VHH binders against Protein SUPPRESSOR OF NIM1 1 (SON1). Designs and how they scored, part 2

Target 1, 370 residues: Protein SUPPRESSOR OF NIM1 1 (SON1), of Arabidopsis thaliana (Mouse-ear cress) (q8ll17)
Amino acid sequence: MALPWELEEDILSRLPPISLVRFRTVSKHWNSLFNDKTFINNHLSRSRPEFIILTNSKIYSVDIIDHNNIDPTIRLHEIPTYDIHSRGTDLNRTIINTCDEFLFYNYRYWDNMTALWNPWLRQVRWIEYANQEFCVFGLGYDNSRPEKVYKILGHLFCHGKVLRDQKVVIYECASDSLRFIDRPEDDDWPITETAKRSNVSLNGNLYWFGCSNYENDEYYIRIFDFSTEDFKPFCLLPCQMSHSTDELVLAVYKGDRFSLLKQCSVTREIGVWVTKERISNDNGNGGEGVEWLKLMTLSKPNLPKLFGTVSYFIYGKTLYMCNGDDETALACIYIVREDVCKKFQIGSGNINCRHCVYTPNLLSLPLFIG

## First folded at step 4 (VHH)

Design g5 (from g0 with Y102W; framework vhh_6qgx_2)
Fold by ESMFold2-Fast, scan of step 4:
Structure g5 (fold): chain B 370 residues (1-370), chain A 122 residues (1-122)
Amino acid sequence: as target 1 above (370 residues)
Amino acid sequence: QVQLVESGGGLVQAGGSLRLSCAASGFTFSSYDMAWFRRAPGKEREFVAAITSSGGSTFYTDSVKGRFTISRDHAKNTVSLQMNSLRPEDTAVYYCAAETYWDEFGLHYDYWGQGTRVTVSA
């Protein structure tokens, strides 16, 4: 029996990217559909987030099978690193994050390369710098233009100088040029090591936690706007810190909103908030009128104590967390809902295991052309 | 136990050459950036050269650029500093260090060797 066209497209948009890649070679009809912008966007909207785990030698995606079951199974799928390793990038000390639905592959310290990567399409775009002392904070683009003009925010590394005395720079990818930008007046150093690992990309801009008062643990969300090339406060948090050791984690929710996770370090109670409205290109720089909704509160005796690098996403009514034990260097996946708190250990031992949240997709990488 | 052991120091005439070596044990050498520092008599410890964990990038203080070369050998778990065209001002105790972490206050080297003395005579 033949299926109607609408049902056929609906079914295909729900399949994982690896299955769709196999179907591209079967039919010219399927291949043309998989290059259609509407189909690609529909597929992305239905794609479930997954954890990417970076070890000292390999990269894995974490597939969660039977996610609606109280006893779900996880599977690790190795992501080939051939494309990444061909440029001599060291997996140890590499930071992995996301920018514009792509993996953002970045290294610590004084290496002079970074990449945007779609591992499912096996596309990689390297950005190489003439200045060997350039330290990357994050990648963004000018969202006020129809064409994405990519820029990298960072600083110049100078041995013998503390970070607060180093200069903030913008690298323009198309022109291969560095420009110095002024740091905010009477502010703490805007680019910290913590923010390098935990900044969030949305609508071409970078977002992370700023601190208005370290003594009172008063935090807010700050933005770097790549269109105007400035730092500014974006919005207030929906919650207050109970203790200086509480954990705060910012994430993207459903591709166009923010999610915030806070854990009380004493009780281990977790609260999760989401923004009610999408963060649009027009109001992403304003932040005024950002309204938060508390999505869940989890108060269970067996909740993990979060610290260090924390990745999480929400799917349905379930909270999924990846938390590394910095002392043991073991990454664990936690699946939490109702009275369920499942823990899955990843690997047998990795020092400084890194991870991020990635949504598999069919988006082609942009061209970095002059 | 983490251990860094320097060797190759000595007395040399101005214009001469020395090769310093640092043997690393007790940690995953290939995962750490390595650096050389020096402390001249009556002065603070200063940075000399660094090499990334991959060996893909090297960095030098201005006074030694073009004269010193840092390298590493993963098979032997060693980092070396080739010092050419030595000057009396290069007289110092040279220390091997492994970078342990980085934060907003800069790079931190918690693993240090005991040092090897270099004396450059006029």
Scores: ipSAE 0.000, ipTM 0.290, lowest interface PAE 11.6, mean pLDDT 75

Design g6 (from g0 with F105W; framework vhh_6qgx_2)
Fold by ESMFold2-Fast, scan of step 4:
Structure g6 (fold): chain B 370 residues (1-370), chain A 122 residues (1-122)
Amino acid sequence: as target 1 above (370 residues)
Amino acid sequence: QVQLVESGGGLVQAGGSLRLSCAASGFTFSSYDMAWFRRAPGKEREFVAAITSSGGSTFYTDSVKGRFTISRDHAKNTVSLQMNSLRPEDTAVYYCAAETYYDEWGLHYDYWGQGTRVTVSA
């Protein structure tokens, strides 16, 4: 028997994107539904973030089964690489990150190309650039226009040069042009690994940690605004560093907010803060009214010592983290709730396992003209 | 243990040719990008040439482009640098390096050889 419209939409919004793609060929009504912005947004709002893991030969999505169970199980699901046309077996130089709810895939520096990828819809958009020395930092867009004008922020690297001596550049996707941008005179290097390599994309701009005083460990959130093509401070942190070796990790929360994780390097205590309101993409004063709420404090005896690349997300009352094991350097998933911290070992190989957080969705990839 | 051993350095006259070789052991050679760097007396170490793990792409600093050729042999676990039309300013200790990891800022070379000396006389 026929289902009521509201129940039909509710059921479909909970199905995996791959199942929904097949249903587009079955019904004109369902095809119309899957192109409906409200349905797409409702599906995204119900999607739980996932870890994407890159090994030397394969890409995996981390599926956490029985998430309401006190002893959840973890499964690795291989993501086929057909869409991204890699040579299959050598992914050692591949970077994986996210931009605008899409995977941001940079195959190798030598290939002069990067991609926005929706693996669940099996859509990929390649961005090619002529310079083999171009190192991608992140992707953004000009939010001053109704149409997204995409740009890539990065630098030109030269072998044997330190980061401070490299040229900061922007690649404009529509015009296929690469240009240099000025660095603030008070900064040796405006984008830096010294700030713990924490960078996130939100509302077309890039955000990461800046440091105003290294002697006093005074950190803040910095923005690169792709519409004005400048670096500026965005907002203050909700917490103080206990030690210079404390770990700070920035993430996007619920698609429109920030989350911040800090671990004390001595006690291993973790604090997590979120922004109370949505982050505005208004030019000028968007950061002035940022209010933070402390979401949790975790002082479990078996918490890991976080280091290097750290990925995390919050779902319900549970903290999920991906980080390397301190002895083996293999990627591990940590699931932390009120009374439990569970560790699951993942990955293999001699090169650092690469990972990011991705929320499955039905969003179509943007168009690049150029 | 990772080990890189350079050979083939020596004294040559300006306009001459020389072939450097680097023998690699202790790691999966076919999975690593390889590079040559040099350090002239009183100067900082500079990039010379690089070759990808597959051998499909090569890169050169402007001053050696057209004169030097980098190549690799997976069966022998070696990387070679063929140096033609040598100039006195090419005088340096030449180092073999293996890429150990990379991030959004570029390639990192943590495995280095001890170097082989090249002297080009006028």
Scores: ipSAE 0.000, ipTM 0.302, lowest interface PAE 11.3, mean pLDDT 74

Design g7 (from g0 with L107F; framework vhh_6qgx_2)
Fold by ESMFold2-Fast, scan of step 4:
Structure g7 (fold): chain B 370 residues (1-370), chain A 122 residues (1-122)
Amino acid sequence: as target 1 above (370 residues)
Amino acid sequence: QVQLVESGGGLVQAGGSLRLSCAASGFTFSSYDMAWFRRAPGKEREFVAAITSSGGSTFYTDSVKGRFTISRDHAKNTVSLQMNSLRPEDTAVYYCAAETYYDEFGFHYDYWGQGTRVTVSA
C-alpha cells in the first residue's frame, strides 16, 4: 500500500545524503523536495554525526550498524577523492575539520590551498592564496552580516622563527587579500599546535582551550571572533583537571551547543558535559550566561587512555570516540554506553591518524565573490 | 632501513652552478616533506630550503631566495637542490633531511643524510 506523502517526506528526511542523492533520479517530486531549504534543514537536524577517517591513500566515512542493539558494529565507506585530488593534494599530510556544516580540507599546515567540501553532493570550493608561506589555523565568517563572507585565520610561516614570533594574519576569501591583525600586548601566542588540530567551528567563530594558569592547570574556552577579529576568553569549564595529563576535548552538540569530554589520565574515567542552551553571540560573555549539564560518567575497565587527536560525538545515550595518534600505527572507534563497550580497529600498519566528526547533509557550498 | 644519500657536491667558482641530489629509501617518500640544511666550517647547521610532500609549496632562507631551487621526483624518490649564482658564503656541507612532525617550536627532522661538501672559490 502507498504511504501518505507526509509520512514519505518524514522517512526521506531521515535517510543518509548518499541514499538521497541516488533517489534524485527516481522522481521529479523527490528531486524538487531535496532542493527545498526546509527539507534540507529538517534532514540536517535528524542526521547522525559520523567519523571521517584519513589514511595514507584514502578517505573513509564510518557507518555504525545496529547502533541501538547490544552488538553494534562499524562499516567503512570509501569517499571518492576525485574532487580533491585534482589539485595534487596529499592525504598523508592533511588536516580535516568542519566549518559551517562543510568539511574543511587543508593539506599540510603551510600549503597555499584549502577546500570547503560536501563529499555527498560532490561539491568543492578551493581557496588559493598568493602567499605560499601562509599557514592555516581555521575558517570562519562574520556572523553579524546577512551574507557569509568567509575568512581564514592563520600565520605567516618562517623556518627561522618559532611559532610565537610569527605574525597573525586574516585572509579574506572574497577580496583575495591578506591583512595582519594585532595581538594583545601580553598575549602569549593564542594559536597553539594543539589548537590547530582541535579547534571547533560554531556560528562562524573558532573555539579552543586556553590556559589561564599553567602551574595550576586552569583551562577555559577561548574564541576567535571573526566579526571583531580578536582573541578573547569565552567561558569557564564545568570541571577541573585532576592531573596535567588529563584529556580535554571540545565538540559541537546538536549543531548549536558545546559538549566537553574529560578523561582522568590515571583512572581513565570519562565525564561528558553539554551546554544547557544554544551558544550565540547574545549569551556568551566572558564566562557569563553559559551553563553546563553533566550528561554522563563512564567508568569501564577497558576504556582506552585518550591522547593526541581525539574525535567524539554523542547520539542518544551513546558516546562514540575515535582516538588516534600520528605516531601510532592504529586508530580505533569506541562505542560506549551503560550496557556496551566496543572497540573497533581501523586498518593495519602505519596510517595517517587524521579524523574529524562530520554530519552528512544536503547543504550546497557558498559562492565566494570578490 | 631509512636512508638518505646526497650527491652532486664539489668545487665550483663564484658565480657558478651545482645541482645536489638526494636519493631516499626505506620509507614512503611521497608522505614526507623534504629539506636541505647546510653547516659551514665553525658554524651551526642552518636551514636552506624545503619542499612539501606534494611538491606544491617550497620555502627558502632569505640568503638563497632567487638563486636556489628545490624540487622533487616521486618516480625516482629524489629531492634536488639547483644552486645558481654561488657565493663563497655558500661553502658548506649540505644535508638532506625528511620532516617527521610539526609543532609550536617549528618543523622537526629526524632522518638525515651524511652530507655532500660544496666549496665555492672566490
Scores: ipSAE 0.000, ipTM 0.328, lowest interface PAE 10.7, mean pLDDT 76

Design g8 (from g0 with Y109W; framework vhh_6qgx_2)
Fold by ESMFold2-Fast, scan of step 4:
Structure g8 (fold): chain B 370 residues (1-370), chain A 122 residues (1-122)
Amino acid sequence: as target 1 above (370 residues)
Amino acid sequence: QVQLVESGGGLVQAGGSLRLSCAASGFTFSSYDMAWFRRAPGKEREFVAAITSSGGSTFYTDSVKGRFTISRDHAKNTVSLQMNSLRPEDTAVYYCAAETYYDEFGLHWDYWGQGTRVTVSA
């Protein structure tokens, strides 16, 4: 029995990466397919996002079981740390995020190591810094060029200086050199501690919330553009704050758009908006600006009070959230749609839980060291 | 209990048409890819057509492309095969199948019907 190649390819593109990696060793045909750019991109487009949970000792991916059922549940799968540098139990010093569909792994504080990681292919690329005072904000690349040469945006911490006197720098991975970046004259310090934990990577650039009027709680999305190496406003938000304590969370939607989540601090009602068109490397703030669509409004009695670091994604008609519990500070997974509101606690007695959204994929890590 | 029940087979003259139907029960129909296979006398089982769980994509073997159309109805839990411009070489027992998994031996269809006979006379 021979199957049409198109059917076999379609079926394989829907399998989890761990299953595909297992089968690569069995067939030369399948191994060739899993190195095909069209197949890899088609698989990525069908891959569901998942949460990556970082505890003080282990890393987990969160599997959603029976996601189309009214009674969905979760299962934690440990991700082996063999591929990433571990200083024993030093995982509690790490930040996890994403860049260019890869996990972005960074040791916190004054250490000088950062990695891009694909845990399913067991590939890792390390970046080392010569300067001990370098503080990482995020990773990007010039998306106007065909080859991806990575740069790190950050700052130097100068002893005895206040935040506004610190220098913003770009670290060039290929040349192992630091370059200073000028700030707009009327711009306050753009790389805040909050922004370090909440920035999102899209098309090689970094995005986060800026504030245009602190008295009126007026926020917008700002960009650091790695091709022009400057800070600029990107677009307005589709909503306004009801209270100064409302929660706003930015995320990537379907790989090429933004989603924005807002929770009213009083009612706990959640609104979710998405950008109508893909975000391009063009001047997205030109003319009429970016168009948003309201995707959902959720008003359930059991909704959590969001605080601190919040990770979320939308799949189908369901909102998935990861947030710390107000009472225990432990990470919880929330699965919410019109007919369902489920809460799952992650671990016990561990208050140093960090998390991000990751879409499993078959993409090989690029070379970004000269 | 999983069941796939085929119907619609029969005797038809070359150039004629038949519509095969497969009624599915005992599993979440909307979550499974569905396919039709056939086995002619003295030959191995051959793939004919498949439709994805969403209904968004269809696949056909070259010899039936443009003549056969596969479709599904989630409300009725059925998959259908519309066969037009039938040829004597289309004579076979036609089987409905639901995809289960893929492993080192290829695609495995764990749920099969008993088949329906199609005879195309010259």
Scores: ipSAE 0.000, ipTM 0.472, lowest interface PAE 11.5, mean pLDDT 75

Design g9 (from g0 with E104R; framework vhh_6qgx_2)
Fold by ESMFold2-Fast, scan of step 4:
Structure g9 (fold): chain B 370 residues (1-370), chain A 122 residues (1-122)
Amino acid sequence: as target 1 above (370 residues)
Amino acid sequence: QVQLVESGGGLVQAGGSLRLSCAASGFTFSSYDMAWFRRAPGKEREFVAAITSSGGSTFYTDSVKGRFTISRDHAKNTVSLQMNSLRPEDTAVYYCAAETYYDRFGLHYDYWGQGTRVTVSA
């Protein structure tokens, strides 16, 4: 008995991208389905986030087995690196993040290229620029236009100058042009080394934590809007710092919202908030009406002390975290819900492990990049 | 106490070569990115070259690319700058610097040496 086409399509949309890529060669019908925008979007909406782990020599995807069991486990899958820059690349220098559901590959210093990468479709698009003093902060696009025209936000490194005196620039990929943009006012410098590694991309814009008062640890979410090419405050946080040493981490939630993780440095208690509604385009709304919902509070005796780069995602009622062990600095995966706290060490001797969250998908890279 | 000590500066004729060395002590050398900066008389300090903590990647300013080579030796806690095809405009005091991994206030070089003078005659 043949299944109805609608039911077949629904079943296929729940399969991981690596399985679907194999099926493209089996049926011309399925190959045409995998190029259908509705199918691609439905598949993405059902795709579970994964950790991408960078060691000094290899890149891994973390697969979590038996999600709903009290005893889940992990499996590491090596991602081939021959699709990205490989000259014996020092991965410890590589920043990996996401832009528009793609992996964003950026070499930390004096970059002469950046890349958007879909590792499951094995597509990479390089953006090359001539100026060796150009330091990339992040990638975005003008979301007021139907066609995504990518731009890079960065700065020119002015040798011998403090960071506040660096020149902020936009590189426009389609026209291969560099232009200066207005700096924010004094004491509100937007581009920090921490923000380069921890900014989040959503709807073509970049978001990160700004600080309005270092003495009182007052933080907010800041935006760079690629349509208007300006820096501005976006919204307030749903929580306050208890101690200056508390950890605060921003992430994308369900592809169209924010999540916020805060850990008290003294108690190790973790709070997680999510935005109640989808984050709308900034055209006239400016973050007004952003409502936060507290999703969970975790008060477990065996919670790690979070530090440095923290990656996390939420799936169902479970918090998944990637961070260094506070005693060994080795990369660990933590799976936490209610009374369950599982820890998995994912490295031996590679203390400078880099990581991000990535949602596998069938989206094709834009052709105008590179 | 953290200390960076540069050596190897001196007088050299245009087209000549010179090797600078920086000896590091008082910190975990293998954990820090290292860089060379220079300051010519009457000018601001400028970047010359950098090497990652692992030694796997190197970076140069355009004016020295192809002429200068930065290297490091973890066993000796040293970073070196090999300068070839020297030009009069390379005349400067050269400084060794160590970069902190992570700062919420931006990029800082926490530790600087006192510098070593290089003079290139025409």
Scores: ipSAE 0.000, ipTM 0.232, lowest interface PAE 13.9, mean pLDDT 74

Design k5 (from k1 with Y59F A61K; framework vhh_8k46_1)
Fold by ESMFold2-Fast, scan of step 4:
Structure k5 (fold): chain B 370 residues (1-370), chain A 122 residues (1-122)
Amino acid sequence: as target 1 above (370 residues)
Amino acid sequence: AVQLQASGGGFVQPGGSLRLSCAASGFTFSSYDMGWFRQAPGKEREFVSAITSSGGSTFYKDSVKGRFTISRDNSKNTVYLQMNSLRAEDTATYYCAAETYYDEFGLHYDYWGQGTQVTVSS
């Protein structure tokens, strides 16, 4: 006999999206199930994050096989680029990040288009903008409204001027309009090249590290609030920099919280903190009363020296990281916990690999009204 | 190897015109933003103009706007700089460059060739 539908639903919600996409053509019942909001949300809550790796010519998802009582290993799955290939030919210069549970794809700094992409559903939405001088920083939406109003934060690009002296603008997707926004008084580099690659999206807003004093390495988390269209401090860090060369990385944790990774550049010791409570939709004082919990400290002789763009996620008691090898600069996956420290090289000769963390999901892309 | 061959420089009187060409090889030219820079003796290298890979957007140093026009032909792997109404201050060695990266200190390019000399003098 066929399984009861409730048990089928529970089993399917635990499968990878690549497996589920194969099933959409088999059953009208399963195709209907994959469009059910409860099923989609249950599947997302059970999905483990994975790394997306861009090489010079191909995109891969990294499947990490890490079960109890076995040595962890990795498997690379090639993601077809048919949906995005016609918009660019050199993936080595592509910026990739996550926004609103989707991949955020920006081919070039000045290219007149940006995409939201769900590679498992084979869905892409191109956001085209008319201004030839517009350089994208990130995508967000007004979370105070029932209907999502998508906006792009960026600047008007002017050669011969440093980034901090360029004009900051908002592009509103529905109205195809640009507005200038004022930089905060005493703002020290509100948008940086590093933040373009490492900002995190949560509840329609963008978050990244701000610096209040570069000489003393004093950092905090800042927010760009798309409902009020302003930059402001969000919260203080749970830790202090020991050296200017220490690595500091922000990530989303369990879909509704932050995690923060810090590595001491001298000892290579890694600390990881998470926020205790979910980050609220309060756009006024959401950072007041943010409490951090130190989740782990890792002090092992074979930890890599992290540098450049670092991607990581936490699942169970394990830290998963993607970074360049400190001796070869080749892209590597690191799997670290109390009893394990494993390194896997992703390729050869690809010193400038791009990567991000992505949680596979069944969410349909939003409609951008033309 | 990546190679950029700049040509078309020469000697002109003030008010004259020159067309510079940059022939690219060793990379997927249509995927790269291209720029022109210049350096006069004893001075720092300065930005002149840039053109995007896909959008056809163009950027110019304020002092050359309305006088210089950048263009590209992706079928020929070539970028051009049309220079009109030349002034003595435009005297420099001109270099073409492919975009490398952008940071808080500005846009950075790689330089792959010897450049082409432009002299504006009476």
Scores: ipSAE 0.000, ipTM 0.285, lowest interface PAE 12.0, mean pLDDT 75

Design m1 (from d5 with A33D; framework vhh_8k46_1)
Fold by ESMFold2-Fast, scan of step 4:
Structure m1 (fold): chain B 370 residues (1-370), chain A 123 residues (1-123)
Amino acid sequence: as target 1 above (370 residues)
Amino acid sequence: AVQLQASGGGFVQPGGSLRLSCAASGFTFSSYDMGWFRQAPGKEREFVSAISGSGGSTYYADSVKGRFTISRDNSKNTVYLQMNSLRAEDTATYYCATEYTVEWGDTVTYDYWGQGTQVTVSS
């Protein structure tokens, strides 16, 4: 029996990438389907986010077992490091984040390499830069052009100095050149320690929290726009800090919007907001009309106290969180909704807990980034 | 657990040479950047030189470029500072340090300092 093409495509677009890679060997029809842009985009839109956890020796993907059940659990799947291990990179000295639906791998702040990585397709593209003093903050591209021209935002390394005393630079991948970027008008240091790990990539630009000099504990979302190469305020937050120690975490929501998580440091109550509309690539809409919707409020006595590196995503009506413990350096996964609050501790002993949110996909890396 | 032991200091005449050593233990030495700093009496600590974990990248303060050379032997867990053409202004206690972090290494900080070794340049 044969299924109609449309129904076959619909079914296949809902399967994990690892299953689809295996199915490429079954027929020429399926192999051509998996290279179809519409199919790849439909698969991505249906793919559930997952946590990527870096330990000192291995990389894991966190799978949620029985997602729809009242008793979900987790399973760790090792991601083979063969694609990145050949460069001699130590996992202890790496940052992992995402850019353009790919994993963004940054090896040691002094050594001259970064990578975009799709672990499910076994594709990696290394970006090497000649300037040994260049430290990476994030990767972006000029979204005003049909071809993605990648640039790295960073700073020059200055030993014995705090980050704010360093110079902000752009590395252009295609030309292998560095140039200085003007500092923002807000007098704040644009690239902070926490933002280096927590910046979010959307439509080729980087977004993270800024703080106003006029109001203590007043935060906003700032943007680095890779088409104009400047720092700007983007939008105001939908909430205010109750205490200076409250936790704020920005994330991408459904691939084209933002979500914001805030935890009160005293009560541990969590609020989650999402942007009502898709975030536009149009600079004329540059955050002035951003409207937020409060998606959930969680007030449970056993909620964790979030601090340090926090990753989270929302799928269905459930909040998933990964919180690195500063004291133990162990990752915990929390699954929270109205009727459920579950905690799963990852690893044993003193493991360095680096993590990000990643959506498995069939997107091929560009042939060249520079 | 992290321990750094600097040695090799002493008295030397201007124009002379000296080699400092820093023996490291308690961490995966080849995975961490190592640096040399110095502090003269009545002054703040200043950066001298640094070397990446692999040894592929080296950095020098402008005051020592062309005169000092940093190197490391990862099989011996040791970093070295070869000091040539020494000047009176190089007189200081020299410290080795590591960019050892247990969580993230996202700022350029040196948290662990060894016992210093005194270098005195005088006629």
Scores: ipSAE 0.000, ipTM 0.316, lowest interface PAE 11.1, mean pLDDT 75

